# Designs tried in a protein design chat: VH-VL binders against Large ribosomal subunit protein mL46 (mrpl17). Part 36

Target 1, 243 residues: Large ribosomal subunit protein mL46 (mrpl17), of Schizosaccharomyces pombe (o94398)
Amino acid sequence: IQSSKPLSNSTPLKGCSVGTILIRSPILTRQPSEFEKSIYKYNAELWNELSDPLPAEFYFKKGSVGEKDWQERQKTLKGKESPFETIFGKERKEMESNKLLDSATHLQSRVTEADTKNDERSTLRSLDKSLYLLVKKSKSSGWQFPNTPVTSSEKALHLLCQDLLKNILDENSLTWLVARHPLALLKTEQEKTFLLRARLLNGLDVPNLQNVYDWVWCTYDELKNKLSPSSWDSVKNILSDRL
Below, E stands for the ipSAE of ESMFold2; O stands for the ipSAE of OpenDDE; V2 stands for 0.75 times the mean of E and O plus 0.25 times the DockQ between their complexes.

## First folded at step 18 (VH-VL; framework fv_zilovertamab)

Design z52 (from z35 with light chain D50E; at its last look DockQ between E and O 0.61; V2 from the best seeds 0.74)
Fold by ESMFold2, look of step 18:
Structure z52 (fold): chain C 243 residues (1-243), chain A 123 residues (1-123), chain B 107 residues (1-107)
Amino acid sequence: as target 1 above (243 residues)
Amino acid sequence: QVQLQESGPGLVKPSQTLSLTCTVSGYTFTDYYIHWVRQAPGQGLEWMGWINPSGSYTYYNQKFKDRLTISKDTSKNQVVLTMTNMDPVDTATYYCARDLGSPRYWSGYFDYWGHGTLVTVSS
Amino acid sequence: DIVMTQTPLSLPVTPGEPASISCRASQDVSSYLAWYQQKPGQAPRLLIYEASNRATGIPPRFSGSGYGTDFTLTINNIESEDAAYYFCQQYDSYPYTFGEGTKVEIK
């Protein structure tokens, strides 16, 4: 990863852009083996005991806990003003942020309506894989990571990325920049684009993008078919290693 | 035969909300993008935005973004334009237009237009 | 926003002769340009899409050419029913923008 002069305190950058690799993290793991299902059920039952104020006889038999029952309990727990709401919310965000197993979403259906309709604009597609946001600036342009020109060195790149994401996502979208420094640099003869990594925190709420001509949420394998060869070469190893 | 028909009030007072309805027939309602375009008297055309066939995605010209909503009522084969805080400068003929694209991808040009409805904004 | 400049704004024509209308975009729009005809009291009618393709039902006397920033609509053998406003539209970039129109009128 090339180091570069910080944009916050130095000379103006002409022909320079900042972009973001915005990721919707997997919401499902792979379909678990029978052993993993048993461990998941055991951990879910233990977790519910720690967060549930009800008497022990309220717990179901071990063999009756299923994915639909788990979803019903998660809905009930989310709807209550419980001291554990803060803890539950933090644990879910931590799992998504740290790529730990998110037990709250583990029981969701693996195939969604977006998968069956091949709706590439939906963040509900391919729940078990990372999705990467690509956009078009115009009908004639190619697919690229979202980006915006840099006009002054007085604003840090990570703040420009936050502004970029607020400009193209709807008001209900929540994003988090993984780091404040660039992950990659895309160079052409005319332009340099610094790429920062960000994550979409609420991927189940499908964004309706604005200020772009078109967009798609791609899996890692699909990125190769959408990006220019030079852009793909710049990110393929970085994204593969961070997944 | 493909038909698009706009309907709505011809007169709106300043600051009121305009609601126009585009009723479509003669083609599969869920196959095409619908755009709204307006034309002030004696002036050129101004593109306002689109809604996709399912109604799940919209795009608005930035000029109207804070005032404009385009929605779809599939039970009535209707696309509805709603624009808040109307002003006399919004006096125009409003058209709905069919995009010749596909169910997932719009083309950007319009093969069928409604007859247009004149909306006058005055007290 | 991409400005679409049409020339001339008014074009008196003689029936049976050719006429040309120019449209210039303020930036490159590739081939993503359409032409429309609008008669008084009527909705626009699509003539040409993608710079040079005639829309369904459009007579061969209408043709389009150009790429990038400079485009031309040509009407061969002008007929009296061709008296109308003609305007171009780019659809490469949002917002889609239209030319101000050219009034074609029979001398």
Scores: ipSAE 0.702, ipTM 0.871, lowest interface PAE 0.9, mean pLDDT 78
Fold by OpenDDE, look of step 18:
Structure z52 (fold): chain C 243 residues (1-243), chain A 123 residues (1-123), chain B 107 residues (1-107)
Amino acid sequence: as target 1 above (243 residues)
Amino acid sequence: QVQLQESGPGLVKPSQTLSLTCTVSGYTFTDYYIHWVRQAPGQGLEWMGWINPSGSYTYYNQKFKDRLTISKDTSKNQVVLTMTNMDPVDTATYYCARDLGSPRYWSGYFDYWGHGTLVTVSS
Amino acid sequence: DIVMTQTPLSLPVTPGEPASISCRASQDVSSYLAWYQQKPGQAPRLLIYEASNRATGIPPRFSGSGYGTDFTLTINNIESEDAAYYFCQQYDSYPYTFGEGTKVEIK
């Protein structure tokens, strides 16, 4: 029974911070890629072709009672004119598919006012992508995930993170910590920052942040341009365009 | 010429709400941040907060967070400061000032100031 | 809050002489410091921004220097019209804070 000596190396938590990856989830579904659209179109065409009635000539002798019965049944089923019987059927199907596409295109522009104004402070931009909150602590500081120094070892990291979120967000902003454990560690020469993942639950625009110098809601692709290389390398594999 | 002018009551009773208006002229109103700064008699300057050019975003000094609201009326080229629960300690000259920044990014320093308006809080 | 400390608080000067005002920040504010002139009964006027850049219309006799925590406003060949209060302001972090002011008096 080897008594594993507790490694009591209480290294003073000097230079440790707790931060949050605060995520606004996508509000809209992903737009299909051109390839996906092509596949969808192909499959729709295949289904239409497969739904085409088999030529009666292959199954029934001309003039047979079976052919007449089938023709009568087809008359009752033919309330839906096979698009192939009329020379104009392809144009109608294309027009109906285009009307369906146009009716789908009359879906409210996925582009918001925040998108048009390029308002990076708004949670109402890029509705089809995840947004990540970055902040500046001062004018001279770089963009970083919201963070606070660990001043006491007695308070759990997730509680510190909750306090951080309450400090920077409005009272009306609802957040949820996904896990109590850190997902990433940002290590600089001077500081270690433990990052916890949080989600913004209300899709409402957060009009103002407090106790920060500035803020931006970034897409995954935009994070690379705002974060330091070391910070980006630490989070690039943990985050995605739609999380 | 760029001009800012503060207007409002010169006298407010304790516990009442102060409302000041900053009227701006001589430039595009929607291009600059507006700040409020006050100065107690014989004292230094105290920064209160700002409003962005569109009026969509504001930032307040934490000292005033619960009492201060800054709003913008673009149609009138006016910024309005509202401060609740006034106290004699709030007696000061109040200034609105233009930030020499861009519509997206404020600079943090002020190139034009209003003349200021003295607000006395007294019973 | 970042505390801005000005020295001296009162500076009597003779016309034609240089005047120097110091501003010390309690924390590093990089170059994000401004200087203002305020005459009695008037609003502040921007003199210097980004620690060393003169604002538009400011005479060349006014100059600013410094970085980090220590900053200096220099007025070369002081004129009678330069009698005023001078304030430094940091704008690196919120809240923005001002120095106590230095009263420049002409002897």
Scores: ipSAE 0.866, ipTM 0.946, lowest interface PAE 0.5, mean pLDDT 86
ESMFold2 (binder alone), look of step 18: mean pLDDT 89; pTM 0.920

## First folded at step 19 (VH-VL; framework fv_zilovertamab)

Design z53 (from z48 with light chain S30Y; at its last look DockQ between E and O 0.63; V2 from the best seeds 0.77)
Fold by OpenDDE, look of step 19:
Structure z53 (fold): chain C 243 residues (1-243), chain A 123 residues (1-123), chain B 107 residues (1-107)
Amino acid sequence: as target 1 above (243 residues)
Amino acid sequence: QVQLQESGPGLVKPSQTLSLTCTVSGYTFTDYYIHWVRQAPGQGLEWMGWINPSGYYTYYNQKFKDRLTISKDTSKNQVVLTMTNMDPVDTATYYCARDTGSPRYWSGYFDYWGHGTLVTVSS
Amino acid sequence: DIVMTQTPLSLPVTPGEPASISCRASQDVYSYLAWYQQKPGQAPRLLIYDASNRATGIPPRFSGSGYGTDFTLTINNIESEDAAYYFCQQYDSYPYTFGEGTKVEIK
């Protein structure tokens, strides 16, 4: 009966921290490329041409004002050039189609007030991209992922991360830890930081953070300019523009 | 000339809410952070919090977080401090001060101060 | 919180002599230290920022030095008008904290 000596010396993990990659997911769909727009336009035209004429008899009573209106609209549609002519005659139809779309669905500007003001503290910027939270602990500190020292080896890292998020975010901010395990390890000469991924679920308006000196919500491309080279190298392959 | 001026009640009863107004002039109101600092009689200075130029972001000293609200009225060039549940220990001269920083980044030190307003908390 | 300790708390000085006030931070605040002058019944006035830079309109007789935890305000050729309280302030970390103040009195 070999008395397994209790591994009692849980040496406090001196120099270890737990951090979070907190992500605000994209709110808007990606802007289509010009090529994608052209494909969508082509497909829309093709569908319009291939669409069987709506059996007017099914939707409108014969002789009704609705039928007459529909017939009049159909007369205006019959004169529209074939999709093939629209691909080659690019200039004229873009103006007319934009007018028709502008009249019905005022597509809300994809640009927010936060974008126009370049408010990097806002979760309402860059709605078509993922945002990543960076913080400063002090004026002298660099931008870093939110983190806290591991003071006790008894508490699981994911619980420490939850506590961290609760400490930084207001009570109304809902976060979700994607996994209980670290996604990345940031190694500096002096410190090891285990990073867990979290998502902001109610991310539309996080006005103030607490217990940090400053914060920014960065796009993927902006992270490179804010993070240390070592930190960036550790996360660049695990993050993306839309995550 | 840059001017800041605090205004409000000089006397507040215990458990009541203090409301102070800082009126600013002589510069672009939307370019600078405004801080609140208080000084108890014969004591040192105590930083309370700031509001950003747009009025959208605030930061509070944790000591006052549950009682302190700072707001901004851009149309009037005013910053308002509201503090609930006043106690005699909150008797102090209250100052608003301008941060020297940019609209994006505050500096943390103050180039212009109001004259201060004495608030006495007594029954 | 970062504790700022000033020494001395009272400093009697003869006109024409230099005065020196020390401010010690409980932790490293780098150069993020300011000095203020406060006369009785007046608001504080910024003297020095970033440990060593004079604010606009401040006489050259005022100078600041230091980095990290130890800082010094020096007033050369002290004048009667320099009778006031002097405060240091750190602004590296929240909350911003001030020293206790040093009363400079003219003999």
Scores: ipSAE 0.865, ipTM 0.947, lowest interface PAE 0.5, mean pLDDT 86
Fold by ESMFold2, look of step 19:
Parts: structure tokens; sequence; C-alpha cells
Structure z53 (fold): chain C 243 residues (1-243), chain A 123 residues (1-123), chain B 107 residues (1-107)
């Protein structure tokens, strides 16, 4: 009753996790139309379907041939704009330049019910600032960016992030993975976590998260009080550009 | 005096939808999370999920999440459990229970329980 | 899911004497463990929370101890009304899970 196994040199990754810095950008007060939401969803799904997997050489030791190849690939991807960024950025720019009599499409600060109730689980809090999603895996765990173990080198990190976000957000949530490569690495003695950047496109629709013990949407300033000191030190300079 | 009381049908046919109501009194309704827990006859307890004080946030045990909805009716101080596609294995006493936490945070253990309502699922 | 294993499953006791019930978690639940008493036809009653704290109105003869994976409920000076089922519950991780229970009977 022997089962056959593929003969390959692929090995499972151990002690590695992939996580997502999920950002709710400052919100325009105008709700996108259903047509606009459909366009955003279509392009986000198309972009995700066309994404290349992360090369296995990504895990090579420093100074190896694999590391050099990975670094050169990152240089060629530097600055390349996804189709979704093009649509979202172009539409926003046109709205700003063509301003109508009854509306401006500029982001503006408003005090919401979530602000008055101090509802830290709502994406409607602090509309004039970026919010970052942190989660707890259990009552005892600390606050972390959402993450999942990397159990196989066969599945690309960005695909694991998409699965992670689908697993924890409700079905009405729309997300966009900004790039297919990590922007940060969180390291402990036993674990490495590669962080990818993503954006929540429909931030006015407050998600009810699942498959996490608890969650919070933090401003940049609040991240220091929630994250471990080592995690904060790893991201504080990278994220400050988003204020 | 804090009181929780479950009410609903005692008998449900297979594939039908169960609706149970938990009516609360003796405390500020908007101060506590409410959980549902069930117990099959002669068996141990099984946690089903919670609803927060405002009723906006819910969490379901993944075993039930495709069939289970928990909601609040603030006008009647009621929490409602709805479970679709009932099966004879769902025969149990269903309890609502008050979490001991604060309005924004649950603790995960329960200081006040309803008396329970037995739901039998059979033809 | 975290499995909570209770021992013994049945515990005959004599009034006036102490009894103890063990609860083991399949993984670390830290101090996030509660104990409940359940009499036939009744809802559970909270006895102990956070492993060692007595709930309001619980007699001092009930005490809890433990941390991590191994926990103990101790009932000193057993009284006849203490005959019941006793369950542990972890609340560190979803789903919250209960032990199978220990039936305490007067011998």
Amino acid sequence: as target 1 above (243 residues)
Amino acid sequence: QVQLQESGPGLVKPSQTLSLTCTVSGYTFTDYYIHWVRQAPGQGLEWMGWINPSGYYTYYNQKFKDRLTISKDTSKNQVVLTMTNMDPVDTATYYCARDTGSPRYWSGYFDYWGHGTLVTVSS
Amino acid sequence: DIVMTQTPLSLPVTPGEPASISCRASQDVYSYLAWYQQKPGQAPRLLIYDASNRATGIPPRFSGSGYGTDFTLTINNIESEDAAYYFCQQYDSYPYTFGEGTKVEIK
C-alpha cells in the first residue's frame, strides 16, 4: 500500500512565515460606485492571477549565486507599476484635476462614530490617516501583522499572502497586493517572517475578521505600542513614508 | 439579578432552520459579549461563537460558520441564534452565556448561563 | 483544536475529605483555563477562572492551580451537594474547548 512521491530537489521551508502589512489608506468621503468597485475588483483579480511566484533562490545564503540572482531580479522589478496602481492612480489624478461643482475628490478628515466610540476594530476610524492591520493568533499572543507559515517552496509568497487575506477578511473585502516581493523581514532566533505590502481597497466597508483571535486597525503612531520592540524597529523607518 | 433565558422550538425537522432567542435582563445589555454553547445529551460542552455588545462583530467556531448566524435585537434585549440545515447530530441543549469581559474585549469564560433549551432534530 | 483531557473520568468521594481533578491541554494555554460544575439538568456554574481565581460566590473549599498544560481543581471538605460533573475549559485559542468531564459521586 505504498504511495509514490515526486522525485524533485524542492525542499520545504522551515521556520519561515509570510505576512502582510495591510493598509487602509486615508479615505475619500465619496463612496465608489458599484461600477468603480467592479473595475477595482476585476483589476485586482487580474493582477493577482498574472503574478509570478517568488523564486526559490530567494532563500539562498548571503553572498551565494542565488542571492545575487535574486537581487538582480529585484532591481528589474523596481519601480514597475501594476495595472491596478495605474487605474487607481490615474482615476484619482483625473478627479483631482477636473474638479466638479458639487464635490472635491481630495481626502479629508472627518470624525466618525468609530472615532467617538474608540472602535479600534473599525476601518472607519481616523479617516485622515493610514491604518495598519494587526492581529492576535490567540489570547496569549502579542499583536503581529497577519502571517502564515511557509510550508513549501512550491507556492509563491505572494500567493500565500492572497490566501492569508482571503482567510481572515470577509467576502466583501477587496485587497490589492502592491508588489510580489517582500518589503521587510522580521527575524527572531527561530523564525523569519517576510512581509509584503497590501492595500484594503474598500475601507468604508468595515470587515468582520475571521480566523484570528482579535484584530485592530492602528495608525502609524499606535504601532509602537502594539508591536514587539524588534518588530517595531524592523518596520518603523519603512512605514514612515506613509504618513 | 442577572438572567438569561433561551426560547425557541423544542423540535426541528432535518434540513430545517433553527432559530433560538436569548432574552437578557438584570444588567446593561450593551456592556457584555454573549456566547452560545451547546451540549448534546450525555455529552460535553461545545462552544459555538459570540456576538459583541453592539451586535456588529461576531465570531463563529469554524465548525459551524457556514450554517451559523448570531444577531442582536436591541429593541427587545435579545440575542438570536440561527442555524441552517439542521441534522439529528445537532440535537442538544443550547445555552446562551454572558462573557465576563468589558464592552470592547471578551474574556472567554462565562459567569452567567441561561437555563438552556433542548432542541431535538428528528423526523 | 486544543484537546482538554480530564482525569479521572469518575471520582467517588467521601464527605469531609479532599478530592482533586486533573486537566491537561494538548498545547500551552498559559493561565487561560476555567473550571465549571454541572449538576444533572442544570447549566454549568463557573467555579474558577484564570486557572486559580475563584468566581464570585464560590466557597473557599474550591481551589485551582496550574499553568501551561497541567491544571488541577481541588475540592476540600467535600459536601454532599458537590456531587456533580466538573469540566475544564481553555480560552486561549479558538475554538474554545472543554474537557469531557469528571463525575464526582458520594461513596
Scores: ipSAE 0.764, ipTM 0.892, lowest interface PAE 0.7, mean pLDDT 79
ESMFold2 (binder alone), look of step 19: mean pLDDT 89; pTM 0.913

Design z54 (from z48 with light chain D50E; at its last look DockQ between E and O 0.65; V2 from the best seeds 0.76)
Fold by OpenDDE, look of step 19:
Structure z54 (fold): chain C 243 residues (1-243), chain A 123 residues (1-123), chain B 107 residues (1-107)
Amino acid sequence: as target 1 above (243 residues)
Amino acid sequence: QVQLQESGPGLVKPSQTLSLTCTVSGYTFTDYYIHWVRQAPGQGLEWMGWINPSGYYTYYNQKFKDRLTISKDTSKNQVVLTMTNMDPVDTATYYCARDTGSPRYWSGYFDYWGHGTLVTVSS
Amino acid sequence: DIVMTQTPLSLPVTPGEPASISCRASQDVSSYLAWYQQKPGQAPRLLIYEASNRATGIPPRFSGSGYGTDFTLTINNIESEDAAYYFCQQYDSYPYTFGEGTKVEIK
């Protein structure tokens, strides 16, 4: 009868916290570089040239006024734009492509009101980049990832993180923990913070956070300016501009 | 001159909803946070919450979170406080106050106050 | 919540004498403390912000000191017009909290 030594009262991990890297994923595709734009344009032109002529028979009754009009228009289009002129005539086709964009597909401005107002509290800023949530616990505190002290050793870190997110976010905000284990450890002289990754699944508009003094949604590049050097060094290789 | 003025009913019945309006003048309305603070008769001051200059963000004292709504009408230069389920314990002078901070960052202390409006909750 | 404790709650003072009011925070609030004066039937008036800075239009006889948990408002050469309630306020963390108030009475 081996006396199972009572599991020693796991001393509450004094000085340990659990935190979250909460990410709003990019909503928009990356803006193409000028080089990418040129490639896309070139490819679009190639596809247009290689595309089989629309069988007029499918769209127009043989002998119809519509067919004649189409044929006449095709005659006027035949011979004007050599593929080479379209590649090198950059300026004219951008104007024409903007005209051919059917009035209905007004590409919504990639710049949001939050961008124009520089509203760092908004999840609607920088739609082409990942946003990371930073909070202040008090006015005197620095910017940090949302975190809570580990009060019980019996509760799993991922559950503590879920509780943290519920306490900070509105009930309408849905979050997903990417993993149940920490991806980073922040070590300060006084505190160890285990960081779990989470994603914001809904709530393009998260208007208010709760139980924090202040918050910001930072891009990857902005994190360096808000976080302590030690915190930044711990996360800089784990995070990116688009996650 | 910067002026804040509270207006609303002086008497509210128990379980009814209080609506107070803070009208501001003498400065750019969209540059400052507005706070609500109340004071029960013969008691200290109690902070209730704030609204940001755009009216988009609010923060409430957790004590009032379920009952309190603060909104802003920019066209009228008004901030509105709505508090549901009023109780005699909510009898107080209600103040709106201007935060000294910037449009982005509030300071948390108040340079201008309204005169306050007494709200009595009685049957 | 951070509790702000003021002492004394009543302070009788003779004109020309200094008055001192203490405010103690239950937690460290750094320098994020304000003082207000409130006369009967009036709204509070900002006296001091960030523990030691006088607000605009406040006479030099009013001064604030302190950091962390212990703060003091000092009124030098008290005048009859200084009869009022004085409140401290922390604004380091939510909710913002006020002291109970100190009644300064002129003898």
Scores: ipSAE 0.859, ipTM 0.946, lowest interface PAE 0.5, mean pLDDT 86
Fold by ESMFold2, look of step 19:
Structure z54 (fold): chain C 243 residues (1-243), chain A 123 residues (1-123), chain B 107 residues (1-107)
Amino acid sequence: as target 1 above (243 residues)
Amino acid sequence: QVQLQESGPGLVKPSQTLSLTCTVSGYTFTDYYIHWVRQAPGQGLEWMGWINPSGYYTYYNQKFKDRLTISKDTSKNQVVLTMTNMDPVDTATYYCARDTGSPRYWSGYFDYWGHGTLVTVSS
Amino acid sequence: DIVMTQTPLSLPVTPGEPASISCRASQDVSSYLAWYQQKPGQAPRLLIYEASNRATGIPPRFSGSGYGTDFTLTINNIESEDAAYYFCQQYDSYPYTFGEGTKVEIK
């Protein structure tokens, strides 16, 4: 899209994290074949290598990160999304409408063993709804979107999110960053977390997560009960159109 | 009368693969997480990992992640620990232990332990 | 990894007297701490879970207290059968870690 001119990289980052809203979209059609997965993986890797989205300096240049400053930058960069979003956007809308296929043909695919066992760790539950990944860092910690500290201003946030997802998902999982810019900012008293959106491409292959204490795949309605009120308020309107 | 019993070789040569079996009885096998914990002679305990009741989910201590596999055989009420590339420092008594949690949620502490099986790794 | 530090490492005791063992975590583990007793040649026995709750069948003379990083196991009215190794375990964060143990001996 724009020139890939290098940005200044001398400003240290403190108290900031990047996280991922990872979505398993509704599954109303078959999962991609291994050939199709290979094409998605190749295209996702090419997209990541060719894009130069918002680097960490963009979010932290003035020595402070404010919601208003971040929102102003998001407005000027809106519309610089992956071309794959357009290709898959029609499939997403069809799934989000919750339209059922012919009941005789697809009755079995609507209710799974994960639904009957109430297995909240399985991507096979609630096939007709979007599922959002939440994790715990420890038994005592609260539920949050996966996140990692930003320790260097030289690495783009979307690359940090890729590393984060590779660290917590098993090796068979395929993910795709939907946009190169953050969708939300979560603030605590000591931390600021920029959230990027990603999609799990092979949701029928239930991941066994690593490097987290526990995880759940939540519907939109379940997010309110799991997230802190401030985190929920920051994302509820951004995510409301994905039911 | 809950019982856990470890079985397997008492002696393993360096670089070989260890396979230990935990046979359980006296409770519904599919209701509890099972952990493995080892104890080197005269030393403290070291947690290795767990497997969930269905056998689908596992978690391994990062120290062992590349060498350790935990699996279940529900037809025999057995949990199996497999550990590759054994080294003399792996000499320890190996225990399987029952987590006190529920089918969907582990607690992280153990109410029933096996008697342990000593595995010596030497030529 | 969260380091669990036990003190003392050796504790001579006289029957009928109280004894206490300290366990300190290198990070906040909330209340997620267990205590175990282990006699020579035997598997560990759960005494206390969630810092202060006695496991089933554990005599009332065993009690636990603490929160966060500092925890204590107290054995009131020591009996000869209480001679054993005692160790704490945190289960707040992976990997779960244990203290080195305290050898309780009748003097």
Scores: ipSAE 0.738, ipTM 0.884, lowest interface PAE 0.9, mean pLDDT 79
ESMFold2 (binder alone), look of step 19: mean pLDDT 90; pTM 0.928

